# Designs tried in a protein design chat: VH-VL binders against a0flq6r38to208. Part 18

Target 1, 171 residues: a0flq6r38to208
Amino acid sequence: EARQFEDQHLIFSAPTSAGKSIVAELLSWKVASTGRKVLFVLPYISVAREKLHQIQRCWRRDDISVCGFIGPQASNPNEWLGAVCTIEKAASLTNRALSEDWFEEIGMIVVDEMHMVFDSSRGAHIEHMLSKVLLWNQSALEKVRIIGMSATIPELYRIGKWLDGAKVFEA
Short names: E, the ipSAE of ESMFold2; O, the ipSAE of OpenDDE; V2, 0.75 times the mean of E and O plus 0.25 times the DockQ between their complexes.

## First folded at step 9 (VH-VL; framework fv_imvotamab_arm2)

Design r3 (at its last look DockQ between E and O 0.85; V2 from the best seeds 0.00; counts 0 for: pae E 2.01 > 2)
Fold by OpenDDE, look of step 9:
Structure r3 (fold): chain C 171 residues (1-171), chain A 120 residues (1-120), chain B 112 residues (1-112)
Amino acid sequence: as target 1 above (171 residues)
Amino acid sequence: EVQLVQSGAEVKKPGESLKISCKGSGYSFTSYWIGWVRQMPGKGLEWMGYIYPGDSETRYSPSFQGQVTISADKSITTAYLQWSSLKASDTAMYYCARGTWLEYGLFDYWGQGTLVTVSS
Amino acid sequence: DIVMTQTPLSSPVTLGQPASISCRSSQSLVHSDGNTYLSWLQQRPGQPPRLLIYKISNRFSGVPDRFSGSGAGTDFTLKISRVEAEDVGVYYCMQATQFPYTFGGGTKVEIK
């Protein structure tokens, strides 16, 4: 039961980003520390750049390499454990992971502004990307954990059920 | 590719029990719910109920509450619709459909249907 | 339960001509989340239902652009700009704003 909880998808909802971001970063650091890859998915370039610098600073002490996929970038999967991506780049990166047979190396995907899944074209991209993750997890030995950060919205539980019964935390 | 494959046609007598199935594939079975829809011969569509295989939460339309049982076995990605005692009025085509929590009413994939005929 | 009423029951149409189907709900279909969960489904003879439109006006993937949905509150319309032979079948509106989900009685589109 405890192990199941540790592998359960999570959704954090709060009016401000500070608290939920800290929790997500701590959880992601734990995953990265085990040698599995973590993807941070951000909705905007400006936010992605800021997150990239933040994560790089935080994880530098532990010599964990973090790279950014915000613009046109090429990467060697063996060169990083943390990736900060825009939505479009994250979708591309996950597709590469599937085609290049290193998807099993991904331990966690953190999605910011997950509430966008309800009413934006980019939200549709998030849905499509995460649907692949959920399908992967159905038969995977080691599952990819999804962490969603969201604004406070009605029926947030719907995202929870979509994410295979994710635990929803509302502040 | 997402698919819902239903069990074959059934010919039964009144009073007999029946359990038909709907197997999902090509998607995370526990991330979507399965709904059942009845269509009597020459009639329209009737929502019967749904099940969320993730936690087996089940909800029935009032008209079908206590009349049928909806269940699922997530280990084999299969949903079920069953009767303990069939009636002639249960003669109909039964469809299963995939639903999502993100868009209510989005029945994007349907089974081919199972014809159930109940006659003396 | 929300009652969905469709008109007409039957719509004979000449090939290439437009068709229009009306759906009226017994109460507003605006959900508390602000969305209106009204869908249109097509059922061709001998086939299972197929989703055409969701949330009033959004075409599902693979649906031709000759199909369009409109409406608000309690009144909704499905339009086929130019009916083709493959469009023959029964069309249903469905509300999913409130459980139980309910269908309209259906409108049979046929070629004259």
Scores: ipSAE 0.887, ipTM 0.935, lowest interface PAE 0.5, mean pLDDT 95
Fold by ESMFold2, look of step 9:
Parts: C-alpha cells; structure tokens; sequence
Structure r3 (fold): chain C 171 residues (1-171), chain A 120 residues (1-120), chain B 112 residues (1-112)
C-alpha cells in the first residue's frame, strides 16, 4: 500500500547504452550520497574495469569510496559505498552480505546487460542474486532497488514481471 | 529453502464448499506463478489453472473455467484453490507448483499434495 | 489447447537397459521467442511430480545424466540410458509454450 515509486525497480532498454548509463549513474550517485551501498554488476572484466575507474573518478569529487570485485583480488578496502563487480563476484558479494549481516546497507544494485539473465551459462548467477534481493524486500525496512540496463529484446517484459512489476523504458 | 506446503487432506460431501491452500516460503511470492494440478485416482496430471500473485492475474484451463476459483493472499504468501459446490468427481489429489516468467515450463518446486475425497 | 500424446502407455524395462519415451504435440511447440518449452516430469510411486528436463534437453539441477531429452517441433523423446530401480514411476511430457499448459497422458516405467 505505501507509495513505492522511488522503490520501483527500473529497466532501461535502448540500442545504445549512453542515455541509459546517465540515468543509472545519477540514481546510483543519489543512493551513495545518502550513505547506502551501490553494487554495479557487469558481465565482463574489461568493461567492469572501465566502469570501476569511471565511477571512482566521478565519485572521488564527492569523497565517495568505490572498490572493485572484478577478478582475483589481493585486498580491497573494508569501507566502501560503491562496488563494481563481475556477475560471479556480485553473487558472491551478496551472499557474503547476507551471511555477515550487512545486506541492509545495500540500497541499490545496478545490472548492466540485464538480458543476460536469459543466458544459459551465466544467467543463473544474476537470477539467484536478484531472487535474494526480491526475497529480502518482502519484509525489509531498508529495501534494495534494482536498476537494469538491457539490450532491446522482445522478452524484456518477462524480466519486468519477475522483478515485481519493474517499469520498463524502451527507446 | 523454497517450500510449498499444502493444507491437509479433506473429506467432504457433495454440495459442500472447500478452499485448500498452498503456502510458499523462502522466495519472493509475488515474483512467481503458482499453478494447480489435478490427478484423479489412477489417472494422469491435468493443469487446472495458474495465478501470478504479483498482480493477481489468473488463467484457467478451459475444462476448469467456471469450475474452481484460484486466488492468492500475498500478505501470507498463500495461494488457494476453491470450490463453491463439490461433486463426487472432484475426488482427486491436488498439487501446487511454482513457475517462473524467466523460464516457461520450469516448475521447480511442488507441494506435497492435498487429497480431497468427496463422497456421500 | 495443445494436445500432447505420449507413447508407450507402459514401458516394462529390464534393469540396466535403456528406456525411451515418445511425446508428440498437436502443433509446433516453438514459441515466438524461438525457444521450445517442452518439459519432462517424473512421478515416483506415492510422490508428487518432479522436474527432470526443461526446454527439450536441459537437465534440471540434481537430475542424473542418464536422463536425456531430444526432439524438435512436434516430436520429442526422453531417454534413460540405464534404468535403475529408483526410476520406476510415471513420466509426463508437458508443454509450456502456450496457455493452458498441457500434459501428455503419462508413461509408466516398470522393472520387468
């Protein structure tokens, strides 16, 4: 019953990602500026590394720390508000957040190439991770918002249904 | 741990009403379909209908349209199958099963079944 | 409604030998998204159904690799490469390409 427009999950679809990225970046910055964690989930190490450096540069001006969970890691800071992750690392990180009792600190998860949830080899990681978010949101005071950026595909409405009626913006 | 737990066995007379339940736990109830399957004694499986609790969308197989009511109460994560007036031919085992929008035909979790016996 | 026809009705099989179950649909099961939503279920005696195979040939988690599915269009097959005692039960094909979803009539697998 509560007004949940700001809690509504969003999916942005366009032939190119430029416009989608700007909106997701603004929304994620707003969440981080309130002191809640934002996870950025990318499918490939190279694009994740680029995104990590981009977000670090942008958010450093606002003194917001960002770290990477992209590949084998020697060490990462214990304190961060932004995390840029590959799909598998994001799944591991959310599992750790649940087991270590800091899942409530997560305000937003931004999934790039969200249509990969349909991918037979890697889609299960996205599905399992987001399923835990959806379960968490059923009873949590501090809910997690999901933002997706996706290729334009006919099946996108199915993801919207699954994500509790996420609003799908198609260009 | 995802579970679908159904209400217990029922013994009823023709003409009585009945509402059996399927309680989902361990997952986001509003994100998945719940389907109901009938199995008459010694017979195969028949889909009766489906509900998506997220928006209460319901769909019935034609032979069950108007014969039963499928509903859900998302506040207690429970789906229901309901008869307003039971017939002896409603004697059967009834299963609920969870389905997903992401993978049609993937009914990964099933309830234990509810035996309904309708006799005079 | 899409009619699903299974053969045989009963398949007595010697322990350790293969079993093959056929399922035929009254129309193509190819969905507009390009996938074919044909599933196989197993119902052991006294138990609820359980999923074995989805989308023709994908084994569900925890299903032994002796189960395999194949087919296309309207003609599908479930094979058990080496039947074990625990495989006794009734097997159903099911289409989920179009509402209402429909089952085949079932094939009872028994040990001779």
Amino acid sequence: as target 1 above (171 residues)
Amino acid sequence: EVQLVQSGAEVKKPGESLKISCKGSGYSFTSYWIGWVRQMPGKGLEWMGYIYPGDSETRYSPSFQGQVTISADKSITTAYLQWSSLKASDTAMYYCARGTWLEYGLFDYWGQGTLVTVSS
Amino acid sequence: DIVMTQTPLSSPVTLGQPASISCRSSQSLVHSDGNTYLSWLQQRPGQPPRLLIYKISNRFSGVPDRFSGSGAGTDFTLKISRVEAEDVGVYYCMQATQFPYTFGGGTKVEIK
Scores: ipSAE 0.551, ipTM 0.830, lowest interface PAE 2.0, mean pLDDT 89
ESMFold2 (binder alone), look of step 9: mean pLDDT 92; pTM 0.938

Design r4 (at its last look DockQ between E and O 0.84; V2 from the best seeds 0.00; counts 0 for: pae E 2.9 > 2)
Fold by OpenDDE, look of step 9:
Structure r4 (fold): chain C 171 residues (1-171), chain A 120 residues (1-120), chain B 112 residues (1-112)
Amino acid sequence: as target 1 above (171 residues)
Amino acid sequence: EVQLVQSGAEVKKPGESLKISCKGSGYSFTSYWIGWVRQMPGKGLEWMGYIYPGDSETRYSPSFQGQVTISADKSITTAYLQWSSLKASDTAMYYCARGTWLQYGLFDYWGQGTLVTVSS
Amino acid sequence: DIVMTQTPLSSPVTLGQPASISCRSSQSLVHSDGNTYLSWLQQRPGQPPRLLIYKISNRFSGVPDRFSGSGAGTDFTLKISRVEAEDVGVYYCMQATQFPYTFGGGTKVEIK
């Protein structure tokens, strides 16, 4: 029961970003500390840049390498455990992981502004990307945990059901 | 590739029981719900109900409540529609369709249909 | 239950000409989340239904741009700008704003 909870997808909803971001970062740090990769997915370049610097500062003490995939970047999967990405780059990175056979190295995907999945073109990209993760998890020995951060919106539980019964936390 | 494959055509008599199936593949079966739609000969579409295989939550249209049973076995990614006692009026084409919680009414993938004929 | 009424029942169309199908709901289809869950489906002869439009005006993947949806509240329209032979079939509107989901009676599009 406890282990199942630890592997369960999570959705955090709060009016402000501070509280939910801290929880997501702590959970992601724990995953990265075990040697598995963490992807941070941000909707905008400006937010992604800020997140990149923040995560780099926080994880530097533990010598955990964090890379940014915001613009045109090439990467060696062996060079980083944390990746801060725009939505488009995250989709590309996950596709590479599948094609290059290192998807099993991914332990967590943190998606900011997940409520966008309902009505934006970029939201459709998020849905497509995470659908692949959900499919992967059906047969994977080690599952990829999804953490969604969202604004307070009606029927947030719908995202929870889509994410295979994710736990929804509303502040 | 996402696919829904339904069981073959059925010819039954009134009073007999029947269970037809819909197997999903190419997607996370427990992340989407499966709906059932009836189409009587030469008629329109009727929503019967749906099941969310993730937790087996099931909802029936009032017209079909108590008339059929919808179930799922997530271990084999299969949904079922069954009757305990068929009637001649149950003669119809039955479709299963995948639905998402993100966009209500988004039936993006459909089974090929199962024809059920009930006659004396 | 929300009643969906489609008109016309049959729409004979000349190839290359436009077609228009109307769908009216017995009550507003605006959901509490702000979206309007009105979809259009196409069923070709001998085939299962196929999704064309969702949320009034969004074309599903692979749907030609000659199909378009519009409307608001209780009145909705599906338009085919230039009917092709492959467009022959029955078209249904469907509401998913309130359970149970309900379909219109269907509109048969055929070639003159």
Scores: ipSAE 0.887, ipTM 0.935, lowest interface PAE 0.5, mean pLDDT 95
Fold by ESMFold2, look of step 9:
Structure r4 (fold): chain C 171 residues (1-171), chain A 120 residues (1-120), chain B 112 residues (1-112)
Amino acid sequence: as target 1 above (171 residues)
Amino acid sequence: EVQLVQSGAEVKKPGESLKISCKGSGYSFTSYWIGWVRQMPGKGLEWMGYIYPGDSETRYSPSFQGQVTISADKSITTAYLQWSSLKASDTAMYYCARGTWLQYGLFDYWGQGTLVTVSS
Amino acid sequence: DIVMTQTPLSSPVTLGQPASISCRSSQSLVHSDGNTYLSWLQQRPGQPPRLLIYKISNRFSGVPDRFSGSGAGTDFTLKISRVEAEDVGVYYCMQATQFPYTFGGGTKVEIK
């Protein structure tokens, strides 16, 4: 039961963004505390930059390094456990993790505005990235957990089905 | 990288049983559904039904309900279409196709087809 | 079941000229989520079908921009702006708005 909860993908759709963010931040901190990487995926540079500063401040007390992948940045994977990325940069970073053979170090991917997977122009990046995670999880000993934060929309059950039966919390 | 590979052509007699396969690779098999399409010689395409391997939910088009069985084995990422007793009218090409929950009507990958010939 | 009717049945076309294929449904294809799940498939001789267009007008990855889809409600059109030799084959519309999903009867495109 406890293993089921820890491994199950989650989607939060609530009226207040603060409530969704706090839960995702606590879950991601727990993963980072075990020494595994957490990727935060956000749709816009300005929002991602704000999130980067917030997480850096929160995780500094535990000496957990957080880098941004929101501009022309390159960093060594051993220099961080948290990565705050725009959608396109997150897709590139996960491709790099596969090609450079450190994908197994990723413990969690947190996707803000998950409903953008339905977006005709940018949704493909989210879909392709998470599809690689789902494929990885079929054979991996330690799996990557997906946490989504979404607007309340009728189509959420489709995302839940796609994410291998992810638990959808609506409120 | 996504592939759907179907089992080889079959030549059968009426009354025989048959199970043909569609093996998916390069994607999370339990995250997508597999549909089966029939094409009788010289005819168009007909939707037969689908299976969602994640929970084994299966749906049949009304004209195929009770005529065939659609199943899947997620441990070997394979979907199946089977007949308990073939008829000559089952002579056709059969395709499998992958569908997504994210975009209905998006059958992005297709198997190569399995030709089934049923004759005396 | 939603009946899909394609016209013409056969479309002989001079190389380099446009082609237009019509598809009509027996009822509206607007889904309760507001989308219209009308797709176009191409089947070249001896090959499996392949996806060209989904949700009326979205080209699938790798599909040339000479293919375009349009329409609304019950009336839909696939256009090939400049037919090439490789475009020979049968084209099908398909609705996925309502189960069971259904195909049109097909339109054969040939070079005359």
Scores: ipSAE 0.425, ipTM 0.793, lowest interface PAE 2.9, mean pLDDT 88
ESMFold2 (binder alone), look of step 9: mean pLDDT 91; pTM 0.932

Design r7 (at its last look DockQ between E and O 0.82; V2 from the best seeds 0.00; counts 0 for: pae E 2.3 > 2)
Fold by OpenDDE, look of step 9:
Structure r7 (fold): chain C 171 residues (1-171), chain A 120 residues (1-120), chain B 112 residues (1-112)
Amino acid sequence: as target 1 above (171 residues)
Amino acid sequence: EVQLVQSGAEVKKPGESLKISCKGSGYSFTSYWIGWVRQMPGKGLEWMGYIYPGDSETRYSPSFQGQVTISADKSITTAYLQWSSLKASDTAMYYCARGTWLHWGLFDYWGQGTLVTVSS
Amino acid sequence: DIVMTQTPLSSPVTLGQPASISCRSSQSLVHSDGNTYLSWLQQRPGQPPRLLIYKISNRFSGVPDRFSGSGAGTDFTLKISRVEAEDVGVYYCMQATQFPYTFGGGTKVEIK
C-alpha cells in the first residue's frame, strides 16, 4: 500500500503556485536522483524559461543535467535527466521517446496548469500526451508517474479519475 | 487505435439469463468509463448506466436500476451487461461507449452493438 | 430527469440545402463547473451512434465543418450547412449535465 502510494499519480491544487511547485520539484528531484528522466510541462514560454533556470540552479549541486525544450530545440536524450518543455515540445519528446525506444527512461511528468485539460486546444494536447502515458503504464514494469499542478477549480476529482485514480490534494 | 468490440447477437427466451460483453483496446481501460445504451427496435437511444473500471464505481439510470447489472474485468479490459431474467421487452440493440471524466457527454468511441432478441 | 425535446421529428432535405435541428431541455444545462454538456450524435442506418458535437459547439475529431452547434441554457441547435447523401440518418441531442444522461427523441434526416 505504501509502494502503491509512492507510484500513484498526484494532483496538487492551490491558489498560488509556490507550495505545490515545491512539492512537485522535490518529488521530481528524487526521481532524477535515481537516474530516471523528468519532464516539466509548462503552458507558456515565459514560465518555462523561469522554471528551467530554477531547476538548473537547484539540481546543479547534484550534477543533474537539465535542458530546455522551449521552441525549436533538439537534444540527445542521453545528455539530460531533466527537461523543461512547453506543451507542444513535451508532446514531441514523448512521441520521440516512444519511437526511439527510451520511454522507459522517463520516470515522471510534471504538468503545470493541469486544469487546462478541461478546455482549449492546448488542453487537448496535454490530454493526448498523457493518454499515451496512461496506456504505456498499463503494461510497463516501471511506470511513469504524473504530477499535475492545478488552480483551484470545481471537480478536480475528475482529473484524478482520468489519471487512473490519482490522489488529489487541495489546499 | 482505440476500439470497443462487443459480443455477438443473442437469441434468448423469456426468463433466461444473459451476459454480453464489451472489450476495450488501444487505451488505458481504467482511465475511462464504459457506458451502456439501449436502443429498442425503431426507437431512440436510452442511457442505461456506466462503470468506471478503475474503481468499479457503477451508476445506473433509474429506469434500469435493479433491472440489469453492469460490471467490468479490468484484467481483460472488458465490461459487461447482464440480465438475471430476460423479458420480451428487453429485445433491443445494446451499445457500449467510452466516456471520459474530462468532458461529460463525450462518447468518442462506440462498440458495434449487440442485438438481443427475446421471444417465446 | 431532464427531458430533451427535439424538433422536427423528420427533416426531408434536398441535397446541397441546409438543415436545422432544434433541441430543448426541460431545465438549464449549465453545469456547476460553468460548462454546458450538450452533445449531438449522428446515427446512420445500420451503424452505431457517432459523436458530432460536444459542449454545444465543439466539433469532434473528423467531423466535417458543415456541422455546427449553437445555443445556450435550454435551447440548442444543430445545423448542417450543405446536406450530403452520407448525412442521412437520425440525429440525437444528449445532455450530460445531470445524471442520468438523457437523449432527445431523435430527428430523422432524409433526402427528398
Scores: ipSAE 0.896, ipTM 0.937, lowest interface PAE 0.5, mean pLDDT 95
Fold by ESMFold2, look of step 9:
Structure r7 (fold): chain C 171 residues (1-171), chain A 120 residues (1-120), chain B 112 residues (1-112)
Amino acid sequence: as target 1 above (171 residues)
Amino acid sequence: EVQLVQSGAEVKKPGESLKISCKGSGYSFTSYWIGWVRQMPGKGLEWMGYIYPGDSETRYSPSFQGQVTISADKSITTAYLQWSSLKASDTAMYYCARGTWLHWGLFDYWGQGTLVTVSS
Amino acid sequence: DIVMTQTPLSSPVTLGQPASISCRSSQSLVHSDGNTYLSWLQQRPGQPPRLLIYKISNRFSGVPDRFSGSGAGTDFTLKISRVEAEDVGVYYCMQATQFPYTFGGGTKVEIK
């Protein structure tokens, strides 16, 4: 049961964005506290920058380093446990994690505005990135948990099925 | 990277059974649909049906319902198309293709095909 | 079942010239989610089908930009702006808006 909750991917949805992020932030903090990396994926630079500062402030109390991947930044994976990324930077960072052999250090990926996977111009980055996570999880000892924040849309069940039967919480 | 590799060509007689395979690799097999397409000699394409290996949800096109069985074994990442009793009219090329939950009708990777010949 | 009708049946084309293939559906392909699940496939001689275009106009990865799709509702078009020798083959439209999914009859593109 406890293993089921820890391994199961989650999608939180509501008509508005209020309240959903608090649960994801608590879950991600617990993962980071165990020494595993958490990636926060957001659709826009301004929103990502604000989230970066917020998470940095919150996690500083526990000396957990958080880095931003929203501009031309290059940092070693040993320098952070939290990463706040735009969609394109998150895709690049996960590719880097695979090629540099530290993907197993990632414990969680939190995707804000997950319904953007359907977006015609940017959805492919989310889809491609998460497809690699799903493949990784098929054989990996250390699995990656996916947490999604989404608008309430009728198509949400398709994302849930695709993400290995993710649990969908909607209002 | 993503590959669908089908079993080899088959020569059979009417009334015999047959099971052909489609092995997926390079992706999470349980996260995608596998569909089967028939192409009779010199003819166009026809969907036969598809399976979602994650929970074995299976759908058949009406003209193939009861004519074939579609199944999958997720432990070896393989989908199957099976006849209990072949007819000469089953002579065709058979393709498998990968589909997604996100984009209906997006069959992005195709197997190389399995030629099935049924003759007396 | 939704019937997909392609024209022409055969399209001989001079190298470097454009080609245009039409596909008509027996009913609207607009899904309840607002998308239109109309795809175009290419089958080169002796090869399996290959995805070119999905959702009317989206070019699949690795497909040259000389291929473009357009249309709405029940009428759809695949265009090849400058036909190359490698474009020889049969082109199929396919709808996945409503089960059962159905193909058009195919259009053979040949170099004359």
Scores: ipSAE 0.504, ipTM 0.808, lowest interface PAE 2.3, mean pLDDT 89
ESMFold2 (binder alone), look of step 9: mean pLDDT 91; pTM 0.932

